# Ledger of designs, part 41: VH-VL binders against p0dw94

Target 1, 243 residues: p0dw94
Amino acid sequence: PAGTPAGAGASAGIGSDTGSNASEDSDMFPTIVFGDTVIERKEYVAALKAQHGAARLYFRQTYGVDPAEDGWDKAHDGEVPCRWLASRAIDELRRRHAAYLIGVDLGQVADDSYASIVARMEAVNSGNAELKSDGGIVYGRTGFDIDSYLSYELSALKNAYTGDESNPGMSLSDDEVRRYYDEHDWTKDGVDGKTPLDEVRGNVKAQMRSERYDELVSQRAEAIDVTDLPWDALYRFTAGRLG
Below, E stands for the ipSAE of ESMFold2; O stands for the ipSAE of OpenDDE; V2 stands for 0.75 times the mean of E and O plus 0.25 times the DockQ between their complexes.

## First folded at step 15 (VH-VL; framework fv_ucenprubart)

Design a1 (at its last look DockQ between E and O 0.52; V2 from the best seeds 0.00; counts 0 for: pae O 3.1 > 2)
Fold by OpenDDE, look of step 15:
Order: structure tokens, then C-alpha cells, then sequence
Structure a1 (fold): chain C 243 residues (1-243), chain A 119 residues (1-119), chain B 108 residues (1-108)
């Protein structure tokens, strides 16, 4: 008896911005501002999409419920999935903007606005297209989408920061490196046991700098006050996108 | 309650070094807080000297003090030290330690340490 | 380096009068401006954060306003205990940090 393949449950994706007449009131993205930077609807929706899987996983693990099946507006022990997701999306945006603001301070980028990021992406894409047209070799992706570009640019900012020992936290003493090495397991493929420090020193330093940078970004993110955001409106908007 | 207690007043000769201490209490010393040093010459404004991250023992000094200032920490006693070398008369000031996160504010200050540099 | 310029340097004010202190930044710092109060022979104390948010324990007569490059500290009704020097400070950037030159407020 040929076992009927279990039907691929239609992943109820975050509804594409296709213009269906959902009720006008639930579809209005509220004005949210990080300092002087306005958060765009597209930016927020992208953050929601990015955190969507994490939200489902959290509620599944914590409460044994999948919000995609049981509803995003249903409370579980005081937690509401759509609110949880909205909060996570805002946190992700805070971290992203924090990283960009650090970059602005260092003169790496001019602005942290979504529009500015898109403009930079377009400039890079146009430049690459031109190079290709001229027979030049474009290393890497010939065309970025916004998500890929964000990942690329944020990595570049991090690398630029961590690559300069004059930046706060990026100067490492030998003693610090040794202590960090001693406190962590360092394994290399094909080598049994802990790899000697001399062989992994660069990796140790890179990891230390990465962690310190992430802490810096976290502190900057915390400085972005979100207490006065229109949370209720955000929750409604979020719920409307998940249904 | 968070407290920052600094060492007592110092009198030094030109060319000497001074080491001021700041003992922190009432919070986790190796948390996300930095310790800053700010000085104030008599009748003058506030001047930021540098910071130390007690968690990593990393420092950042103002350019004006680079090569002369050294900030250190002792985690066992929750104490931060600021050493200033090659003292000049212009270094006569009240020196403050202040707790603060990056991109935030100084929420707690030491009582200040008067350093007098005189011949 | 962000430079903060305060004005005026000195004010002699009658009790119950309004005091206004300005701070101008050399570049936009959005709302990341701080105000500190320093009384004679005391350490500075935080008054205002994020240009307009009062710190805990700060009397309601103190208020901050502004964004971008231009900021104002206002004491709506000056009290005798408000005799102090006030400093603006920015929290936007990485170090180095700078303070405004200070504004000394004295009671007539």
C-alpha cells in the first residue's frame, strides 16, 4: 500500500503586499521613528519576515503551539505571538540601525535611513552592471537585493570596525588573548584536542573582536528608545499581515 | 546603591606621575558599563580624558593625553586607576571618575580628586 | 570631533525668573544631547537625557528641548539651589567625548 505523501502544509507566508482590499484600518503602517530616522513600512515588513520563523519556533518550544495554525493573536500564558514577533522585529531593526549609526560616526556611511541604504545598493548594482558591460570582472554577486545588500554592508561595517585596532575594544593584549584562548575550546579539523594558541591566534583575536563589536552594537541599539512607539498600532498592523 | 569612591588629594612636582583610584560598588563591575575619567581645571570646564572597559581591560584615550595617561582596572577590588605621567602645572585639576555606557550618559560620578602640580 | 558651543557663558538671574541656556553642535546629533548640572565643589549630575527627557529626581522646572544642532535648557522658575554651572554633552558618537564650555548661573 503506497503511503500517500503527507500534503506539504501550505506555509501560510506573510501575505505579499498584493493590493487585496483587506479592511483599510488594519493595513495602515503607523509612523515609527528611531531618533530622527523614520522606519519605512517595507523595512519593518522585511524584519517581520526575517523573524517569522523564530517566532513560530519560540511558541512551539515554549507552549507547544504553532501560531501559524492556532492564530497569531491568541494569548499563551500572557504572550501573544504577533506582539512577540513585532517586538523582535523592532529589536532587529534597532540592532541594524545601531550598526549603521556606528558606521556613520566613523564616516563609513553617510546615513542609516532605509532610503540611503537602498540608494547605496542601487549604486553598487549600477556600478557592477557597468563593469560587466565594459568587460570587467565583478567579484561576488552581480546584483544585490536589499536583504543581501544589508547583509553585505553590515558585514563590511563590522569588518572595517574590527579591522582597526584603534577602535574601542579592538586592541588586544597578549594576556587577554591567552586568557580568552584558555577559556574556550579551539578545535581544528583533523587535529585531536585543543589546537595550540600559535596556530589559532588570528582566529582567537577575530572572535574576540567580533564579540566586542556585537556588544558595542547592542549598547547602541539600547540607546534607541522605542518606549513611545505606537505599539498597539504596530501590533494591529502585524496581526493583519499574518492572517 | 552605586558608589564611586576616589582616592585623596595629591600634590606632585612637575615631571612626576600621579595615580588616582576609583573604587566602584553597588553594581557588577565587569558589566557593560565603562569607567570614564573627566578632569576640570580650576575655574574651567569639563574635559574628557578617556575610558576603560573593566570587562575587557580595553582603553580609549583622548588624543591630548595619549602617551601620558594609563587607565587600568583591578577586578578583584572593583577599582579603576588613572595614571598621568610627565605632569605639568596645566594638569592641576579635579579628576573625576564617572560610570557610563557608550552612547549613553554618565549616571554616577566619583567625588573628585584634586591633583595639584607645583614646583 | 563634535564641538558643542554653549551660550551664554554666564548669567546672573533673580530668583523666580526664567533661565535659558543654549547649546549648538557642530553637526547634527539628532536628540542625543545631555545636560549636566554642577554645583560648586560637587561632581556633575545628569539633568536631561535625549535632549528633553528629565533624569530621575530632577525638578519639573528643568526642561530640555531641541534636535539636530540646536538645543535649549530651560529653568522655568529659578530657585536659589539652582546656582550652578550647566554643561551640555553629546551621546551620539563614539569617543572622544566633548562637553560644552559651560554656563554659570548665579543668583542676584
Amino acid sequence: as target 1 above (243 residues)
Amino acid sequence: QVQLVQSGAEVKKPGASVKVSCKASGYTFTSSYYMHWVRQAPGQGLEWMGLINPSYDSTWYAQKFQGRVTMTRDTSTSTVYMELSSLRSEDTAVYYCARGRLFSYFDYWGQGTLVTVSS
Amino acid sequence: EIVLTQSPDFQSVTPKEKVTITCQASQSIRKYLLWYQQKPDQSPKLLIKKASQSFSGVPSRFSGSGSGTDFTLTINSLEAEDAATYYCHQSLSLPPYTFGGGTKVEIK
Scores: ipSAE 0.061, ipTM 0.653, lowest interface PAE 3.1, mean pLDDT 89
Fold by ESMFold2, look of step 15:
Formats: structure tokens, sequence, C-alpha cells
Structure a1 (fold): chain C 243 residues (1-243), chain A 119 residues (1-119), chain B 108 residues (1-108)
């Protein structure tokens, strides 16, 4: 008969694996959702790695300890380094997702999911590779990893927002600009006193818009409710990653 | 306890201006909260007019009202103001102030101020 | 600017019957829809956030559903105290913000 041949090496997933060396609590990434968007383990782990140095600096400056040497699970005046780091990683993800959600509101991106960002990065990388192979000229970034692509795309979202004066906070009055200029140092290197406003007006406005955009993103991040996340499970996962 | 208390009812002639106040209490006035203004003509629906951030001289007005609405604040009295100029009969409404962060619901509302524009 | 279109404008419903109110957005707003209740001579009060999440203290007979452009508020068994005007609203994204035209619900 014309039956379907059985594959010689049918791909079986890993069966029961009792040889895992990690504890079950420290291995298991809990389900984290920002609104309707699932947070992937990979983006959380990347956020932990990115904020690792900040945690070490904070505990060194505040308590004279280095969690990498003194332990990530020992409390210092009620603060536990691995929990501090986990909370900071979540806050960083809230801020990133917030920036993307503002972009969604403006029609700049489809959604805030990590999978969508990766897919766009891969499409760009594949298109650039094809253009190089055909002898074409590739402008801009030609080989992104996820960190460089996130930085690139977040900058593009910010530039699009701050470059449109119709967006909230981006129309600046002359009085606001002068007040900001008066409150800040606008010195050329090696010159006493402030550079005249007329010479730096564009730079003053750009800084004001950048700061206002960052505040807007912070407000949007605060609208991502994380109160009911499985924090204990997240702390255990984080502690297992840090030792 | 957060409270928003608005100024009393007003009667105006067409072409005049009206300035409605909204005094805030029970929270830090110069904070991340915005004050929104929403109006409602008699028997009609709600209409958003714009917002002000009391921490800065920073406003954003709905396009329909751009050019004749002005929102201001006085930090010493924790009060926001909404002034509507060139009044016409269509501006007869109850005007509400409402507190909220951007990207959020309005969590507290004033009691409303009736403005009547009589021809 | 996002236009919210409510239907119907008015319903007269016998007590204990089901009330259904719809709201259609002129473009997708995902789940960024709110429902407010306004009784005569009162300020609006929040009932539902994010299309389907009941606000604290809201009776279980109120529910919301929908996403994208089509949303529904349901009162599954109308009580006398539910006689009010209901508004859909969008303010969970960047301004400008808008309200639906309202649906007045009366007890028959």
Amino acid sequence: as target 1 above (243 residues)
Amino acid sequence: QVQLVQSGAEVKKPGASVKVSCKASGYTFTSSYYMHWVRQAPGQGLEWMGLINPSYDSTWYAQKFQGRVTMTRDTSTSTVYMELSSLRSEDTAVYYCARGRLFSYFDYWGQGTLVTVSS
Amino acid sequence: EIVLTQSPDFQSVTPKEKVTITCQASQSIRKYLLWYQQKPDQSPKLLIKKASQSFSGVPSRFSGSGSGTDFTLTINSLEAEDAATYYCHQSLSLPPYTFGGGTKVEIK
C-alpha cells in the first residue's frame, strides 16, 4: 500500500528529565503579564543582566556592600539585593513597554510584545543580508542583536514623538524655554558664565522635549499595574539566576 | 481625601467670556496628576475640552476649543481655571473639572458649574 | 480623533430584564475603553475599565466585553437604582479623549 513512511528520527522533545540540576523554584519563570502582553523569560533575563551593575552600585553606595561578593539574598535595612534587582528589571520593562505603547497610540508600531520586536529585527537583518549578497548598498545598521535593535527602535520612537510639536508637551513657549535656560548651566568648555540663549536655544528645547518625553513614558509605565504579579515566584527565579 | 470644588453657576451674554475655577484638596496639587475639563450641555452627552498639568504652564486643548479656551492654575491656592471666550448659546453647559494621570481614568470629579449663555 | 458611537440612545426596560449597550470606535482602541454611569444631577462614576474590568464596588450585574472597535456594556438584571445615562469613554491612550453620545436607561 501507499502508506506514509515512519521517519527514522522522529524528533522527540526531551522526555522526562530528572537530570536537571536547577531547583524547580529557581528554574520556573512565572507568568508575567503587562495588561494583555505576556512578558517573555528572555526579555526579563536581559533586563536583569542590564541592571546588574546598577544593583551592585546601589548597594555599594548605600550600604557599603557588593551583592556579587556578599550575597544577593541578605537584607540591608529591609532591602534585599535580588528583590531590588527584580523590581528594577520589572520597572525597566514597564518603561520599555510604555514607550512602545505610546508608539502604538501614534501608529508607529503594531504592539509592545517582545516577539514582535524580535520579528522586526530579524526581518531587517534578513533584508540587509540579501541586499549585501546582491551587491547593493546597505545604509544604517546591518547586523542587529536584540539589545542594539531595542536601542535603535526606542530612539526612533522618541525622535518621532519629540519631533512633532502637536504631541502633548512638545510645544514650548518662549517663557518656558527661558525659565529652563535660567535654571541650568549652558557653558562652553573653559568659559565662565552661560552661553547666550540665542546661541543654544535649539539645544535647550531638545533637552526640554527629551525630559518631558521621559516623564510621559514614566507616567505610561505607572499605568502598567504590577501589583498582582507573582512577585514571590519572580524573586525565587531571580535569586536562582544570581546564585 | 481628594476633593475638587468648583465655582458657582454663571449667566453670560453671547460674546462674553466665563472663567470657572476648580479648587483641589487632599493631594499634592503640583504632582503627576493632570486636571481635565469636560462639559455637558443640558440633556446632552459629555465632551472633553482639554487638560492642564498644574506643575508646569503646560496645557493641551481639544481642537474644537483651540483658540478660545485657556486653562491656568494658581499653585498658592491649589486652583485650576478654565476660561472660555466668545461665548455662544451652544456653550450653555455644566462644566466639570476631573483629575487623572494621562493614560488613566478620571478618578475624581468636581460637582460641576452651570454656565448659561442667554441670547 | 477617535469617535465613539453608542447605541441605542435610549432604552426603557422592565425591572430584572437584561440591558445591552454598544459602543463602536472609529478605529481600533484595543481594550482601552471605559464605561461611566451618570445619575441625574451627579458627576459620572466609573463602572468598567479596560473594556471588561469592573471597578471597585461595582455590582456584579454590570459587565463589559469587546476589543478593537466593538464594545458592549451589559446589565444582566436591571435594578431600580440603575436608571441612569451610560457613557463609553477612551482616555487610556494619548489625547484627544472622547465620549460616546450616551445611552439613557429608564425603568419601564
Scores: ipSAE 0.446, ipTM 0.712, lowest interface PAE 2.4, mean pLDDT 86
ESMFold2 (binder alone), look of step 15: mean pLDDT 90; pTM 0.909

Design a2 (at its last look DockQ between E and O 0.76; V2 from the best seeds 0.00; counts 0 for: pae E 2.2 > 2)
Fold by ESMFold2, look of step 15:
Structure a2 (fold): chain C 243 residues (1-243), chain A 119 residues (1-119), chain B 108 residues (1-108)
Amino acid sequence: as target 1 above (243 residues)
Amino acid sequence: QVQLVQSGAEVKKPGASVKVSCKASGYTFTSSYYMHWVRQAPGQGLEWMGLINPSYDSTWYAQKFQGRVTMTRDTSTSTVYMELSSLRSEDTAVYYCARGRLFSYFDYWGQGTLVTVSS
Amino acid sequence: EIVLTQSPDFQSVTPKEKVTITCQASQSIRSYLLWYQQKPDQSPKLLIKKASQSFSGVPSRFSGSGSGTDFTLTINSLEAEDAATYYCHQSLSLPPYTFGGGTKVEIK
């Protein structure tokens, strides 16, 4: 979900820290668990940073305010920007962990933990360094950072799912493909009417499979129950990181 | 209030086919909910047969029933169908439909449909 | 396919005594196990989700435990209305889905 979960947001406001206290907030990070997987502080902070712009856009469009200028702790019709941001970061992590959990079901990865992802990234980076040092051929990146490795691995998980017709939702009938084509814009610049289905059938199928995979990930993310997280502690940690 | 109402009991001969219906009400039929089919032979345990996603008209069948089972839906009547062909005496069972999101438990069950395979 | 093996198949128990039912999975399913109760001529009813989480309205005498491959359903003090067949089930991941063979519990 894009908003605050139903079981969160009842608490009185978080006191703000008026400056950067990055060294102090590491002792405040609560234990967060998605099912059997502990969420690490590093992955939460990265999700918070990634969603920062979305929070600013939302409050600007909805209330005419910018939390970066007007404060992250002021309520606007019951919504507090730092709490909205925290909930958004948790939702982002739910979607990522959900994609990995589908990969676990397919035997593609051992688990969804951040530590396992980092370990795989480090193994790839070490292997590439050895090949380069020995004069071997290294295809693609010489070394990943965690953000690029996550993008790489998530794309691989999605491709593996959508490329196997036996997976739920990936077997498409001709009738379904025709309906989807009819309902969407396949126009080509300079040509009257839609590009003929025969010319774009593969692209239509790929788009259908991609959308169905994304919906499946959303369903899996919703199955990660976050109602009983230590939301008040998480809000305090988040507020302490925002200026 | 969610309800799943199944068609009535049937008696079939070996080699015939049977088509059991499951009419859903009290929720949006073309949503993220799947419809599962589960059967239970007399005095035996529960056996999952497969599922259908009414939104996509997509199905997934247990290996044991592959080639003999077909699940379909009619969105205009909010009804799911399960058809089992080449019936044998071992197919005598109560057939249930059950609703559930993927990655979740089955929250509502139909009342069951007894299918008896004999002359 | 994940095979779920329940034991015992049948248990006749004096009222107020403890009932223990086990379910063994052929491979690890982490905590992704459900328990259902089925009374004669009725549809199954959910008791326990995610191995140990009681479903809404389920009496506190019912509890679940376990993870990985070995799971247990416990009825702490058996009541007359608990006479039923109990099934473990796995459906919290991608299909295929499976049920255990069932455990019939009768009042002695």
Scores: ipSAE 0.541, ipTM 0.794, lowest interface PAE 2.2, mean pLDDT 87
Fold by OpenDDE, look of step 15:
Structure a2 (fold): chain C 243 residues (1-243), chain A 119 residues (1-119), chain B 108 residues (1-108)
Amino acid sequence: as target 1 above (243 residues)
Amino acid sequence: QVQLVQSGAEVKKPGASVKVSCKASGYTFTSSYYMHWVRQAPGQGLEWMGLINPSYDSTWYAQKFQGRVTMTRDTSTSTVYMELSSLRSEDTAVYYCARGRLFSYFDYWGQGTLVTVSS
Amino acid sequence: EIVLTQSPDFQSVTPKEKVTITCQASQSIRSYLLWYQQKPDQSPKLLIKKASQSFSGVPSRFSGSGSGTDFTLTINSLEAEDAATYYCHQSLSLPPYTFGGGTKVEIK
């Protein structure tokens, strides 16, 4: 008897931002500001989507429940999935904006606003389209969506920062590198045991710089105060988008 | 309670070097806090000299002091050092260590160390 | 480098009067302005963070305002103990850091 494959439960996706006009007061996105930068609804919704899986996993692992099945508004040992998710989304946005602000400080980008990011994306897409039309070779993605562009640009910012030894934390002494090497496992494909430092020195330095950059971004993110955000309204909005 | 205790006053001749210490207590020394050095000439304002990350032993110096200033740390004693070489009369100042995170504020200061450079 | 310009350099003020100190940034620093107080023969102390947030233990007579490039520290009713030099500082950027030139407030 061929066991009927259990139907892929329809992942209750975060509802598409279809512009239906009439949804009640509960669906209004509250005004969220990071310093002087207004967070757009689209940014927040994207962050929610990005963290949605992590939230489900967290509650599954911690409490043995799936918020998608049991409800996003149900409290588990004092934690509410929709609030948890909202908080994580805000944290992600803080880190993102922090990275951009660091870039602004270094003159890598002019602004951390969503509109500015979109404008840069559009400029890149337009430039690539033009190059292609002219018979030029576009290396990489010929057209970015906002998520892909964010990933691309943030990586570029990180690489630019970590690639300049004059930037804070990016200068590494031989002693520091050696210590870091000694404290970590370094394996290379096809090589048994720890790879000699001379063969992995570049990777060691790259990892050190990456970690230091991430710490920098974390500190900048922490400096973005979110204590006075309209959390209750944000939770309601989040809950309305879930289920 | 967080405390930063600096070494005592120093008198140096021009061309000499001075090394000021700042002992930190009351918090994890190798946490996310940086140690900054700020000096103040008599009757003048505050001047930022540089910072050190005690966790990584990484430093950043103001351009004015590059080549003359060296900041170091000893994690075993939770102490930061600032060494200034090729001293000039203009280097006469009270030197402060101050704790702070990047993109934040200096929340704790040492008591200051007077360095006098005289012939 | 962000330059901070304070005004005035010096004020002699009668007790209970209002004191106003300004700090102008060479570029927008949003709300990332700090105010420090330094009394004679003492280390600086933080008064205000993020342009308008009072630090712990700071009397209510101290207030900060402003955004972008123009900021103000206000002492609503000057007390004798407020005789000090006040410095603005920015926390927006990576190093190097700079301070304003300072404003000395004396009691008349």
Scores: ipSAE 0.314, ipTM 0.726, lowest interface PAE 1.9, mean pLDDT 90
ESMFold2 (binder alone), look of step 15: mean pLDDT 91; pTM 0.910

Design a3 (at its last look DockQ between E and O 0.67; V2 from the best seeds 0.00; counts 0 for: pae O 3.5 > 2)
Fold by OpenDDE, look of step 15:
Structure a3 (fold): chain C 243 residues (1-243), chain A 119 residues (1-119), chain B 108 residues (1-108)
Amino acid sequence: as target 1 above (243 residues)
Amino acid sequence: QVQLVQSGAEVKKPGASVKVSCKASGYTFTSSYYMHWVRQAPGQGLEWMGLINPSKDSTWYAQKFQGRVTMTRDTSTSTVYMELSSLRSEDTAVYYCARGRLFSYFDYWGQGTLVTVSS
Amino acid sequence: EIVLTQSPDFQSVTPKEKVTITCRASQSIYKYLLWYQQKPDQSPKLLIKKASQSFSGVPSRFSGSGSGTDFTLTINSLEAEDAATYYCHQSFSLPPYTFGGGTKVEIK
């Protein structure tokens, strides 16, 4: 008896931003501001998409429910999936903007606005296209989309920061390195036990710097106050996008 | 209640070192807060010297004090120390410890420690 | 390094008068400006955060305004207890941190 293939449950995706004008008042994106930076609708929607899977997983693991099936507006022990997702999206945006603000402080980027990020992406894409046209070799991706570019640029900012020992927190003493090494397990392929410090010193330092940078980003993100955001409107918008 | 209690006044000769302590209480010492040191010469403004992360034992010093200042912490006593070496007359100041997060404000200050450098 | 320039350096003011202190940043710091009050023989105390948010316990006569590079601390009606030196500080940048030069307010 040929087992009937279980129907691919239509992944109720976050509705495509198709510009149909007739979105009811519930679909209006509220004004969201981080300091002096306005958060764009596209930016927020992208963050929602990025956190969508995590939200489903969280509710599945915590409550045994899938918001995509049971509804995003249904409360479970006081938690509402659409609100949870909105909060996570805002947190992601806070961290992203924090990283960019650190970059602004260091003169790596002009500002943390979404428009500026897009402009930089376009400039990179155009430059790469021109280079290719001229017979040059473009190393890496020749055409970034916004998500891939964000990932790329944020990594570049981190690398630039952590690669300069003059930056705050990036100077490491031998004692600090030794202590960190002692507190962590270091394994190398083909070596039994803890790898000697002299063989992993570079990795130890790189990890220390990475963690310190992440702490800076976290501290900066925390400084972005989101208490006064129009949360109710944001929740409604989010719910409307989660069909 | 959060309190920062500093050590008493010090009189030092030029070329000597001074170590000022700041005991923290009323919060988790190894939390996300940093301890900053700020000094103020008589009749002058505030000058930031550096910070220490008590949790990570990491320090960041102002360039002006680099090589002369050492900040340390003792987690068992929730105390931060600032040592300044090669003292000069210009180092005569009230030294403050202050609690704060990065990209934020200093919310609690010690009472200050007067360090006098005189021949 | 971000430089903060305060003006004026000194003010002698009659009680109940309005006091205005300005702080200019060498670059945009958005709203990440702080104001501290330091009374004689005391440690500094936080008055204003994020350019315009009063800290807990701060009297309503104190207010902050501004964004970008130009900021103002206002004492709407000066009280005798407000005799102090006021400092601006920025929370935008990474270390090193800098303070404004201070504005001393005295009572006539």
Scores: ipSAE 0.078, ipTM 0.671, lowest interface PAE 3.5, mean pLDDT 89
Fold by ESMFold2, look of step 15:
Structure a3 (fold): chain C 243 residues (1-243), chain A 119 residues (1-119), chain B 108 residues (1-108)
Amino acid sequence: as target 1 above (243 residues)
Amino acid sequence: QVQLVQSGAEVKKPGASVKVSCKASGYTFTSSYYMHWVRQAPGQGLEWMGLINPSKDSTWYAQKFQGRVTMTRDTSTSTVYMELSSLRSEDTAVYYCARGRLFSYFDYWGQGTLVTVSS
Amino acid sequence: EIVLTQSPDFQSVTPKEKVTITCRASQSIYKYLLWYQQKPDQSPKLLIKKASQSFSGVPSRFSGSGSGTDFTLTINSLEAEDAATYYCHQSFSLPPYTFGGGTKVEIK
């Protein structure tokens, strides 16, 4: 496996927001590993940013405080906002890495590393650029940033899984489909009562498969053990990022 | 105390079906726990057959048993059932239910149910 | 499907001596290997999770090690009550979940 890029030059001090370059911040970021996969600083920081609003909303609704004003380090009934946010970011990364690990199990991707995902994105972007320069037609998205590529690839992994009945959990018996249909509402505008199963069978099966895939990902994410991460160092890094 | 109590031993003829029950107590049946089924032929090792999520009524079967096994549950009695059809003499085994999550260890096991298939 | 291959199939060991059992996975399961003990006419009992973490109530003479594809269960000083069959198991990769073939341990 590829090691963490070596840092060079000056280190950033703890307790200051230097607005630092990536090398110094990488040297302060603790080593985080899911199984054998190194979690990169960039993917963690992106997860923090994505969950930042949720943390502010949670603390406002629960405790009447905004961490952006009150501080990310203050405890509220045992909950510390920067620790809450860090844990949530790790949980989001667990879910993403779990989906990729399912893809690895099926031979769809080589590994779940962030570097591997970036490499695939760059290959796709380069291929599309070559098609444009040769006068070819490029269908769909022609330039990805990492966030859009992750969304695209995760959707593709899910579609590939749920579209193959031979994948675990994707073979649905008639009895299972009927039971699911009976428990849920299947209506359409202007029609009294439930739409008959024969008219919505495809939709019922698609929803069942989607829910089973999400269940699989969620459960595989929980199986990624994070109890022994360097949580104190991660909390410190997170607090420094939030200012 | 978590307890899993299985139905009693059964003797069946080839071609018949068997339905083994596993009654759970001591925890919330429709929680995040799943019920797995594992069998063991006489003098042989353990073989995972599949699982059910009692909360969502979702099932995952080993491909070897797909089409012959059906797992169901009754939330009003906190009971899971495993039905195996088209029985063969090779299906003679002790059948265990075991509690766990989807990608996790089994923390509690039933006492086992011997199913004997003889002509 | 991940195949787990245990070795040896059988050991007869002098009391107080060390028992070593190996399990090889057909592909990497990282550290997520489980070990179970089964005594005659009993249900299996969990001994070790995550390759090396003892389950609650398991005597300290039991330990596990390994990662990737190669794993070991060790009984440091065999006691009479440890005569049993031992199984490795994995449930981290996509179903079906699988067990090793078992290792029967007897007291000489």
Scores: ipSAE 0.507, ipTM 0.780, lowest interface PAE 2.4, mean pLDDT 87
ESMFold2 (binder alone), look of step 15: mean pLDDT 92; pTM 0.928

